# VHH binders against Putative lipid kinase MamU (mamU), part 21

Target 1, 297 residues: Putative lipid kinase MamU (mamU), of Paramagnetospirillum magneticum (q2w8p4)
Amino acid sequence: MRIAAIINERAGTVACLSPPVVAARLSAIWTSLGHQAHVTLAEGKDMGRAIRKACRDPAVHAVIIGGGDGSLSRSLKHVVGSGKSLGVLPLGTMNYVARQFGVPFDLDRAAVALADAVPTPTDLGRVNDRFFLIRACLGAFPEFIRSRDEARRKGGSFLDGALAGLTGLARGHRLIEAELIGPDVQARIATSFFMVSNNMCRDSDPFQLERERMDGATLGVYIGQGAGPFSLMDLGLQVAMGRWASNEALIRGSLPWLEIRTRQRKPLVSIDGEVEKMEAPFRFDILPGVLPMLVPK
Below, E stands for the ipSAE of ESMFold2; O stands for the ipSAE of OpenDDE; V2 stands for 0.75 times the mean of E and O plus 0.25 times the DockQ between their complexes.

## First folded at step 12 (VHH; framework vhh_podentamig1)

Design x5 (from w3 with L103R; at its last look DockQ between E and O 0.36; V2 from the best seeds 0.00; counts 0 for: pae O 4.7 > 2)
Fold by OpenDDE, look of step 12:
Structure x5 (fold): chain B 297 residues (1-297), chain A 122 residues (1-122)
Amino acid sequence: as target 1 above (297 residues)
Amino acid sequence: EVQLVESGGGLVQPGRSLTLSCAASGFTFSWYAYGWYRQAPGKQRELVAAIWGKSTYYADSVKGRFTISRDNAKNSIYLQMNSLRPEDTALYYCARGKYFDTRSGSYEFDYWGQGTQVTVSS
C-alpha cells in the first residue's frame, strides 16, 4: 500500500529521537516491507495541511499520524469521508487511541504492526461538528487538562503536570448545570463531571481509558455523583485507577445521541484531551463504522 | 412508554416490616433518580425517600426505619420499611427523578406509578 505518514515534530518521542531520524527509520521500515511510504514532518498548522494533502491524494491508501491523541483527534475531520485508512503512531504521552487498537509503543514495532494492519470500521463520536475517538468532557475535567498541559508546556514532568492538574481542579471547581435530552432521557443535572465517550468504557489499568469495543454504535455517558471537592478528588482517583465500569461515583448510560443544554453559553470542553471553548447546546451522536482504522493483527 | 409499577403493599401490624418494590420500564433505568412518595388520607403527598446511585435521602419521619435501594439489573427500586407505625399508613408511590443536584442532593420527579396501599393497624 501507499502510506502517507505525517509526524508531529513536537511529539515527545520524536523530539528525543530527532525528527529526521524518526522519519528515515519509518520510511526504511515500510519500504523494506514492500510499501511505498512518504513521511512528512510537520508541526502546528502544517500538520493539518499535510494531512489534508494526503487525504486528497488518490494514490494514498493509508494516512498514519505520528503524535499524541490530540494530533490524531485533529486529523479526523480530514480523514473521515476521504476513503483513507487511519493509523496512529503512538508518539504522545498517553496514547489512548494507540493502546485501544493495540499499536505497540515502540517505534519500530509500531511501524511494522501498522504496515500489516487491517482497516477496521470504527465508530466515531461527534459533538456538534467535532469528531472524537476517545471522549468529550464538561465540567471540572477540562480545567484539569488545561492546567496539566500548561505545566507540561512549561517544562514540567509528568508528575508536575498531574499535580498542576489536580490543583487546577481544586481551584476551578466548575459545576455544569444542564438539561439532558436523549431518546429516553430528559433530565436536569448539576455536576462537576460530565463525560461522553466513544462507546462504553470498561475498567482498565491505571491511567488508561479503554472502551469495551469501538464498534458498539453507542455513546458512553458518565455523570459524576457529588460535586464537593472531596467527591471530585475521589472520583478523580478512581478514574485514574481505571475504574470506569464499576465506578459507583458515576452514573453511566449508553445512548446513540444526546443533547446537552447548558446554562453557560460557551463552556470549556475537553475533546480527546484537547481543551477548547464550545458553544452550547452540545449535540452528541455516534457514527458507526465511519472511520477505517488500521488495527494491528 | 415510561412505566412505574409498585407492588408489595398490604395490611400489617405495628412494628412489622414490609418491602415495597417498583418495576421501571420504557427508559434507561440508570440515568435517573428515584423516590418513594406517600400520601395519607387528608394529607399532602410527601417524599419519603430518594436515591441516585448510592446517594440516599430520607424524610425525618422515616430515618432509621426505612431503606431505599435500587437494582439496576432488575430495573427496580425498593423500599424496606421496618418498625412500621400507624402513621405510616398511606398510598405509596414510586417516582422517577428528572432533576439531580449532585451538590445539594435535591431531586425533582416527573413520573409516578399507580401506587400501592400500605396500612398499618393493630
Scores: ipSAE 0.022, ipTM 0.476, lowest interface PAE 4.7, mean pLDDT 87
Fold by ESMFold2, look of step 12:
Structure x5 (fold): chain B 297 residues (1-297), chain A 122 residues (1-122)
Amino acid sequence: as target 1 above (297 residues)
Amino acid sequence: EVQLVESGGGLVQPGRSLTLSCAASGFTFSWYAYGWYRQAPGKQRELVAAIWGKSTYYADSVKGRFTISRDNAKNSIYLQMNSLRPEDTALYYCARGKYFDTRSGSYEFDYWGQGTQVTVSS
């Protein structure tokens, strides 16, 4: 196949191994496997330009992005509707997308696995005009997840991650007043956070990023009810102890779409780990099977 | 299929207590609001209590005497009725929410159970 690979040269793994060396190794591997490969090194705004150019090139069959989850998330708008397959090399810190699809973390093994991969239709979440492959969050949840994930990345246990997340929540903040509009309910509520995931998270811990499947054609919706740091600490502790499914302050649902209208006009949101301000209302939906992901087998 | 099954009704003397339960099935339990309605003979159905997550509502006639609760592990909703009075005599229905405003205490429901009879007689 004809591969266009765009590698974030500022990603830690790439910088450590020398960007030209990484590019040469990838090109050599894919060429030896019978593919036509063009590897571009880029950073910052040049990543988007290179990805868009590759997506517009009729000769290109697959676009492979090398970097972290943030690089991928920003690129989704260029890939959707392009007709290209999307592959991910795990060159960032957390690499949640690579984990979800079973991409090996060793660079050479990842390159080989992606070259043999089958394009697999994958669902994509959308909020307003922004796509997400993992999740979008409002309120206290983004800080909890960031703190927990950082602790887990540094080798901490599940409990260490949960405690780090609770420390982030203990800083305190305001409830989110919002109107929810969905297919079968409409509600006016106050809540601590919203998390909307691309498909449902596994039942044991919705604060981890692993989804049960990526082709279920549904959003996972998780709402934390409670005020103040003690209520949020209790929820976080119950998550750490595996008790979240029975907690009456955690509401969960599976929906094809949802609109959230917050009182605050332009709150901070976290989309696939990237924080930005976004104007309410937040219109979520699921786009079934729109992203042909290169999934190793 | 959405199902709500009430139980726990019966005949009790004034001043005594009774607990109603409602088992829910066929949908994701934690997502919805729930309520208890009652209908006395010859009267219109009235909402007595409602719950969404930890947010609760009570009609003035039962406030302080009745407590609504839920158990997500059992997919169940409960109504603890204390200090029962003859005017509490009614058929009690469990219901699932369609529209609700937890701040104002306004609720609208779209599915009901078959009901369980509570009779309070001196």
Scores: ipSAE 0.595, ipTM 0.828, lowest interface PAE 1.4, mean pLDDT 83
ESMFold2 (binder alone), look of step 12: mean pLDDT 82; pTM 0.817

Design x6 (from w3 with S55T; at its last look DockQ between E and O 0.83; V2 from the best seeds 0.67)
Fold by ESMFold2, look of step 12:
Structure x6 (fold): chain B 297 residues (1-297), chain A 122 residues (1-122)
Amino acid sequence: as target 1 above (297 residues)
Amino acid sequence: EVQLVESGGGLVQPGRSLTLSCAASGFTFSWYAYGWYRQAPGKQRELVAAIWGKTTYYADSVKGRFTISRDNAKNSIYLQMNSLRPEDTALYYCARGKYFDTLSGSYEFDYWGQGTQVTVSS
């Protein structure tokens, strides 16, 4: 098949191994398996342009994106509706999307697995004009992410980032007043955070990033009522121990859509690990089966 | 199919305690608000207590004496009634919330149990 691979040359694995070496290795593997492969190295806005070009090329069958979860998240708007299959190479730090779909983390094994993968219709979440593969968050989670990212940029480990994120909750935490509108509930509430996931999360996922399935045609909605930093740390510990389903301070639901109207006009949100400001209200829905993912056999 | 089944009612003496239970089935328990209503003979139904997550509401007539709680693991809602008075005599209903405002304490409910009788008499 005709593969267009776009590799984020800033991704940690790629930078450590030299971007041209990674590109040559991928090309060699796919060519040896009988595919036509064009590998492009890019970063920043050039990633988006290369992905859009590949999605518009009628000769291309599959677009494979090499990088972390953020690179994948930013590409979704170009892939939806293009008729192309989407593959992921796990070249970032956490690679939750690759993990979700069982893509091997070894580069050579991942390339081989994707070459004979089965295109599988996959759901997408949407908030306003943004697609998401994993989740979108408001409240305490964006502050956790901001603090974690600051620690990691300063050279901290994953654990150092997680600890910094918890400290950040103490600095920026406060309740959000919001109106919720859904299919069978309408409410005005105060809460510490909202998380809306693409399908329901597994009980054992400490950060609610692994989903039970990606074709359930539903949003997972999680609302935390922890007050203060100790309550939020306790909730986080219960989630890490797989006991979140029984926690009375964590409200959860499965919905086809939800609107959240916050008092703050443009709060900080996290979408697939990327932190940005977004204008309220937040209209969430699920788009069943719109993304043909390359899933290893 | 949404079901709410109350239990735990009975005859008790004034000053004693009683715990009502409500077993819920047929829906995702954690998502909704819940409430206990009561209807005394010849009177209209009144909201006694409501809960959403850990946020609670109590009518003035029961505040300090009654406690509403929920157990997500058992899909159950409870009403602990202490220091019972003859005026608490009523048929008690469990209900599931459709519209609610936890900031003002306003709740509307769309599903109801059949009720459990509580009689406080010497």
Scores: ipSAE 0.606, ipTM 0.833, lowest interface PAE 1.4, mean pLDDT 83
Fold by OpenDDE, look of step 12:
Formats: C-alpha cells, structure tokens, sequence
Structure x6 (fold): chain B 297 residues (1-297), chain A 122 residues (1-122)
C-alpha cells in the first residue's frame, strides 16, 4: 500500500529521537516491507495541511499520524469521508487511541504493525462539528487537563503535571447546571463531571478508557454526582479500584445521541485530551463505522 | 424491551415493615431515575419516592418511614417501608424516569410495572 505518514515534530518521542531520524527510520521500515511510504514532518498548522494533502491524494491508501491523541483528534476532520485508512503512531504521552487499537508503543514495532494492519470500520463520536475518538468532557476535567498541560509545557515532570492538574481541578471545581436531552430522558442536573465517550468504556480500567468495542454504535455517557472535592476524589479512587460500575455516584448511560444545554455559553470542553471553548448547546451523536482505522493483527 | 417487575407486596399489620423490589431489564440501568408510585382505591396515583444515582426524593407522607434505594449490580430498585400505616395501603408501582429535575425535585416517569399490592390492616 501507499502510506502517507505525517509526523508531529513536537511529539515527545520524536523530539527525543530527532525528527529526521524518526522519519528516515519509518520510511526504511515501510519500504523494506514492500510499501511505498512518504513521511512528512510537520508541526502546528502545517500538520493539518499535510494531512489534507495526503487525504486528497488518490494514490494514498493509508494516512498515518505520528503524535499524541490530540494530533490524531485534529486529523479526523480531514480523514473522515476521504476514503483513507487512518493509522496512529503513538508518539504522545498517553496515546489512548494507540492503546485502544493495540498499536505497540515502540516505534519500530508500531511501524511494522501498522504496515500489516487491517482497515477496520470504527465509530466516531461527534460533538457539534467536532469528531472525537476517545471522549469529550465537560466540567472539571477540562480544567484538569489544561492545568496539567500548562505545567508540562513549562518543563514540569509527569508528576508535576498531575499535581498541577489536581490543583487545577480543585480550584476549578465548578458545578455545571445542565439540561440533558436524550432519546428517552430529559433531565436537569448539576454536576462537575460530564464525560461522553466513543462507545462504552470497560468497567475494569476506567482510567485507560478502554472500550470493549469501537463499533458498538453507541455513546458512553458518564455523569458524576457529588459536588465536593472529596466526592470527586472518592470517585476517582473507586474508578481506580475498578469499582466503576458499582459506584452509585457515577451515572452511566449508553445513548445514540445526547444534547447538553448549559447555562454557560462557552464552557471549556476537553476533546480527546485537547481543551477548547465550545459554544453550547452540545449535541452529541455517534457515527457508526465511518472511520477505517488501521488495526494491527 | 423495557421491563419493570415489582415484588414484595403483601398483607401486613400496622407498624410492621415491608420491602418492595423492582427488577429492571432491557436498558442501561444506571442511567435513569426510578420511582415508586402508589395508587390507593379511589385515589390518584401519587409519587412516593424517587432516586437518581444517590439523589433521593420522598413524599411528605412517607418521609422518615420509607427508603428508596438501588442496586446497579442487580438492576433493581427497592422501597423499604417502615412503620406502615393503613393509609399506606395501595397498589405500588415501579417506574423509570422520563424527566427528572434534581434541582427542584420534580420527576416524571414512564414504563410502569404491573404493580404489587400492599395492604396494611389490623
């Protein structure tokens, strides 16, 4: 197959290995396996340009994004509907998408695995005009992510980021009053935690946000009850202990669509780990099988 | 198919306790609010208790005596009824929430079960 790989130059793993070295290595691996591969190093807005170019090229079969979940998330708008298969090189920090699809974290292994991967129809979540592969969050979590990322940008360690995030969470403890509208339910609630996931998360490892399947044609909706920091901590602890399903403080739903109306016009939203301001209302839906993902065998 | 099946009703003497159960199936249990309604002869159906997650609501007539609870693992709702009175005699229904406002304590329900009869008599 003909592969177009777009590598985020700013991705942590790439920075450590030198971007040109990474590019050469990937090219060599794919070539040796009988593929035609073009590797592009890009950052920022240039990455989007490169992705668009690749998706418009009729000769390209697969687009592989090297970066974190954010880079991948931002690529979705270009890849969806293009007919191209999407692969992910886990070059970020968390790499939830790569983990979900079983892509090795080692660069060479990942490259090899992707070369032999099978395009697999994958559901996409959508919030308003934004696609997401993993999750979209409202409430306190976006603040956590923002604070975490800010700390890391300043040269903080993973732990520093985590602590900053927790602090941010504590400071940004906001109860969101929201109206929920779904197929069979309408509710008015106040909560600090909304999460909408692409398909249902497994109960056993909620932190990894692993899905049992990515073709279930459903949104996972998770709502935290309890406004206090202790409640959130407790929820977090219980989640960590695998008591996700039994936690009465966590309301879980499986819905094909959901509308969330908030009082705040443009709250912070986390989409696949990236934080942005998005205008309410938030209309969530699931798009079954719209994205062919390269899934390693 | 959405199903709610009540059980636990019966004849009891005043002052005694009874626990009603409702088994739910056919949907994601934890997502919805649940409620217990009752209808006495010649009276309108009334909301007795409601629950969404950990948030509960009770009618004034049953406050302090009745407790609504849920078990997600069993997809079940319960109504513990203590200090029963003759005026508690009614057909009790379990219902799934259609609309609920946790801020105001307003609930609307659908998908009622067949009900279970509770009779409190000396």
Amino acid sequence: as target 1 above (297 residues)
Amino acid sequence: EVQLVESGGGLVQPGRSLTLSCAASGFTFSWYAYGWYRQAPGKQRELVAAIWGKTTYYADSVKGRFTISRDNAKNSIYLQMNSLRPEDTALYYCARGKYFDTLSGSYEFDYWGQGTQVTVSS
Scores: ipSAE 0.628, ipTM 0.818, lowest interface PAE 0.7, mean pLDDT 89
ESMFold2 (binder alone), look of step 12: mean pLDDT 81; pTM 0.816

## First folded at step 13 (VHH; framework vhh_podentamig1)

Design y0 (from x3 with Y34M; at its last look DockQ between E and O 0.77; V2 from the best seeds 0.69)
Fold by ESMFold2, look of step 13:
Structure y0 (fold): chain B 297 residues (1-297), chain A 122 residues (1-122)
Amino acid sequence: as target 1 above (297 residues)
Amino acid sequence: EVQLVESGGGLVQPGRSLTLSCAASGFTFSWYAMGWYRQAPGKQRELVAAIWGKSTYYADSVKGRFTISRDNAKNSIYLQMNSLRPEDTALYYCARGKTFDTLSGSYEFDYWGQGTQVTVSS
């Protein structure tokens, strides 16, 4: 098949190993397996342009994106409706998407696995006009991510990042006043955070964001109501340790859509790990089967 | 099929306690508000307590005496009724709510159980 691979040269793994070496290795592997492969190194806005170009190329069958989950998330708008299959290489830190689809973390094994993969229809989440493959969050969760990432950027360990995230959660704790409008519930509430996932999270690993399936045609909706700084820190710690499934302060739902109208006009939102301000209201939808993912056997 | 099954009612003396239970099935339990209503003979039904997540509401007549709680693992809510008075005598109903405002304490319920009788008398 004709593979267009776009590799984020700023991704940690790529930068550490040398971007040209990574590109040459991928090209060599796919060529040895009988594919025509073109590997492009890019960053920032050049990533989007390269991906859009590949999606418009009628000769291209598959687009493979190498980087972290944020690189993938930004690319979804170009792939949906293009007729191309999407593959991911786990070149970031957490690589939640690669984990979800069973893509090996070893670069060589990942390249081989994607070359032999079967295109599989996969659901997408959408908030307003933005697609997400993993989740979107409001409230305390984005602050956790920001604080964790800042600590790790300064050279902190995984544990240092987790602790900084919990500290940021405590400092940034705010109740969100919001109106919920859904298929069967309409409510005005105050909560500590919302998390809306593409399909339901697996009960055993909610923080690693594994889904039980990616074709269930449903949003997973999770609403946290920890009270006070210590209660919210306890909830955050349980989430970090993967033990949140039995927590009564966590409200769970499975819905085809949900609208959230926050009192704050432009709150901080996390979309597939990328934090930004987004204007309320937030309409969430599930889009069944719109993304052909390359899933290893 | 939505089912709400109350239990725990009975005859008790004034000043004593009872715990009512409601087992729910047929819907995603944690997503909805839940509540307890009561109706005394010849009186209108009144909301006693409601809960959504950790947010609770109590009628003025029962504040400090009654406590609502929920157990999402068992799909159940409970009403702990302490310091019972003869005027608490009523048929108590479990209810599911889908239109509510936890900030103002306003709840509207769309499904009701069969009820469990509580009688407070000497």
Scores: ipSAE 0.596, ipTM 0.832, lowest interface PAE 1.3, mean pLDDT 83
Fold by OpenDDE, look of step 13:
Structure y0 (fold): chain B 297 residues (1-297), chain A 122 residues (1-122)
Amino acid sequence: as target 1 above (297 residues)
Amino acid sequence: EVQLVESGGGLVQPGRSLTLSCAASGFTFSWYAMGWYRQAPGKQRELVAAIWGKSTYYADSVKGRFTISRDNAKNSIYLQMNSLRPEDTALYYCARGKTFDTLSGSYEFDYWGQGTQVTVSS
């Protein structure tokens, strides 16, 4: 097959190995396995341009994104509907998508695995005009992520980032008053934690947010309930650590769609780990099997 | 299909305790508010208690005496009734919520069980 690989030059793993070296290595591996591969190094807005170009090329069969979950998430708008298969090289920090689909974290092993991978129809979540592969969150969690990432950008360790995130969460304890509209439910609640996931998360997988399946055609909806800021902080911490699924303080649902109306017009939202401001109301739905993902055998 | 099955009712003397149980099936249990209603002879059905997540509601007539709880792993809710009075005599119904307003304490329900009879008599 013909592979177009777009590698994020700023990805942590790439920065450590030298981007040109990574590109050469990937090209060599795929070529040796009988594939035609074009590797592009890009960053920022240029990455989007490169992805778009690859998705429009009739000769390309697969688009492989080298980066984190955010890079992958941003690629969805180009890949969906293009007819191209999507692969991920886990070059980020958390790499939830790579973990979900069993892509090795070792660069060489990942490259080999992707070369022999099978395009598998995968569900996508959607909030308003944005696709997501893993989850979208409202409330305190976006603030946690923002603070964490800010600390990391300033040269902080993983622990520093985590602590900064927790502090940010504590400072930004924002109860969101929201109206929820679903197929059979109308609810009003004040909470600091909303999470909508692509399919239901497993209860037993701390830190991985792993799904039992990615073709269940459902949204997972999780609402945190806490009596106070400390309870919410604990919930936030558990969510961050992936130990939240078994928490009795969480209201859990499986829905094909959900609308969330908030008092705030443009709150912070996290989409696959990226934080942005998005205008309310938030309309969530699931798109069954719309994304062919390269899944290693 | 939504199913609600009550159990635990019976005849008790005033001042005694009783625990009702409701087993639910046919829906994602944790997503919905659940509640207990009761209907005494010749009276209208009234909401006794409701629960959504950890948020609870109690009618004034039962506050301090009744406790509603849920077990999501068992898809069940419970009503612990203490210090029972003759006026608590009624058919008790388990119900699934349709509209939940935790801010105002308002709950509306759309599915009901068959009920379990509670009789408090000396």
Scores: ipSAE 0.741, ipTM 0.873, lowest interface PAE 0.7, mean pLDDT 90
ESMFold2 (binder alone), look of step 13: mean pLDDT 81; pTM 0.816

Design y1 (from y0 with S55Y; at its last look DockQ between E and O 0.79; V2 from the best seeds 0.00; counts 0 for: pae E 2.1 > 2)
Fold by ESMFold2, look of step 13:
Structure y1 (fold): chain B 297 residues (1-297), chain A 122 residues (1-122)
Amino acid sequence: as target 1 above (297 residues)
Amino acid sequence: EVQLVESGGGLVQPGRSLTLSCAASGFTFSWYAMGWYRQAPGKQRELVAAIWGKYTYYADSVKGRFTISRDNAKNSIYLQMNSLRPEDTALYYCARGKTFDTLSGSYEFDYWGQGTQVTVSS
């Protein structure tokens, strides 16, 4: 097949091995397997431009992205409807997408696995005009992420970032007042966070973000009522002990759509780990099977 | 299908306690609000208590005496009724919430059980 690979040259694995060496290695592997491959090294906004170009190229069959979940998330709009298959190399920090689809973490094995994979129709979540492959969050989690990222951007250590994130959670003790509108329920509530996932998370481990399946044509909706880091720590302990389904402070649902109307007009939102302000109301829905993912056998 | 099955009713003396149970099935239990209604002979139905997540509502006539609780693992809600009075005599119904406002304590329900009789008398 004709592969366009876009590799984040700033990713730790790539930097340690030298970006041109990584690119040559990937190209050699795919060529030896009978594919035509063009490997582009990029960073920052050049990643998005390269991905868009590859998705619009009629000669390209598959787009393979080597980077973190955030760059992929923002580029989904170019892949959906392009006719291309999408593959992900685990070159980021958390690699949640690669983990969900069972992509090997060894770079060579990952490259081989993706080249031999069969495109698999995969659901996408959508909030307003933004796609998400993993999840979208309102409330405590976006504030933690923002505070952590600000500290790290200012040159802080990993520990400084973690401490700043916890401080953000402590300040975020305020509940979110919102109206929920769904197929069977209409409610006005207050909660500490909303998490809307692409399909339902596995019952025992929702905060590691693994989903039961990626073709269930449903949103997973999770509403937490604890405030501050101690309530979230208790919830995390319950999940680790396999008590996710019995946690009375957590409300969960499986829905084809949901509208959330927050009192705040433009609250902080996390979409696949990327934090931004977004205008309310938030209309969530599921798009079944719209993304052909390269899934290793 | 949605099913709500109440149990735990009976005849008790004033000042005693009783616990009602409601077993739910046929829907994603944790997603919905749940509540208890009661209807005395010749009276209109009255919302006694409601629960969604950690939020509870109680009618003024039962505050401090009744406690609603919820166990998502057992798909059940409970009504602990303490210091029972003859005025609490009624048929008690379990209900599932359709439209609700946890901030104001306003609830509308779309499914009910058959009820369980509570009679408080000497």
Scores: ipSAE 0.489, ipTM 0.777, lowest interface PAE 2.1, mean pLDDT 82
Fold by OpenDDE, look of step 13:
Structure y1 (fold): chain B 297 residues (1-297), chain A 122 residues (1-122)
Amino acid sequence: as target 1 above (297 residues)
Amino acid sequence: EVQLVESGGGLVQPGRSLTLSCAASGFTFSWYAMGWYRQAPGKQRELVAAIWGKYTYYADSVKGRFTISRDNAKNSIYLQMNSLRPEDTALYYCARGKTFDTLSGSYEFDYWGQGTQVTVSS
């Protein structure tokens, strides 16, 4: 097959190995396996352009994104509907998508695995005009992510980032008053934690946000209860213990669609780990099987 | 199909306690608010207690005496009734919520069980 690989030059793993070295290595591996591969190094806006170009090329069969979950998430608008299969090289920090689909974290092994991978129809979540592969969050979590990432960008360790995130969460602790409209349900609630996931998350591995399946044609909806910092701490503890999904303090649902109306016009939203301001209301739906993902055998 | 099955009703003396149970099936239990209604003879059905996650609501007449709880693993809700009074005599219904306003304490329900009779008498 003909592979177009777009590698994020700013990805942590890439920076450590040297971008040109990574590119050459990937190209060599795929060529040796009988594929035609073009590897592009890019960052920021250039990455988007490269992905778009690849998705529009009729000769390309697969687009492989080297980066984190954010890079993958941003690629979705180009890949969906293009007819191209999407592969992921786990070059980010968390690499939830790679974990979900069983892509090795070792670069060489990942490259080999992707070369023999099978395009598998995968569901996508959508919030308004944004696709998400993992989750979208409202409330305190976006602030956590923002603060965490800021600390990391400043050269902080993983722990520094986590602590910064917690501090940010504490400072930005805001209850969101929201109206929820879904199938057979309407609710009004004040909460600091709202998460909508692509399919249901497993309870046993909250840190990996692993799904039992990615073709269940459902959104996972998780609403935290409790307005106070103590409730959030408790939830955090439960998450750490792998019991977050079954916690009675967490309202959990499986829905094909959900609308969230907030008092705030443009609150912070976390989409696949990236934080942005998005205009309310938030309309969530699931798109069954619209994304062919390269899944290693 | 949504099913709600109540149990635990009976005849008790004033001041005694009783625990009602409701087993739910046919829907994602953890997503929905659940509640207890009661209807006394000649009276309108009234909401007694409701629960959505850990959010709870109680009618003024039962506050401090009744406790609603849920077990998502068992798809069940419970109503612990303490210090029962003759005026608590009613048919108690389990119900699934449709509309929940946790800020105002307003709950609307769409499915009901068959009910369990609670009679408080000397």
Scores: ipSAE 0.675, ipTM 0.840, lowest interface PAE 0.8, mean pLDDT 89
ESMFold2 (binder alone), look of step 13: mean pLDDT 82; pTM 0.820

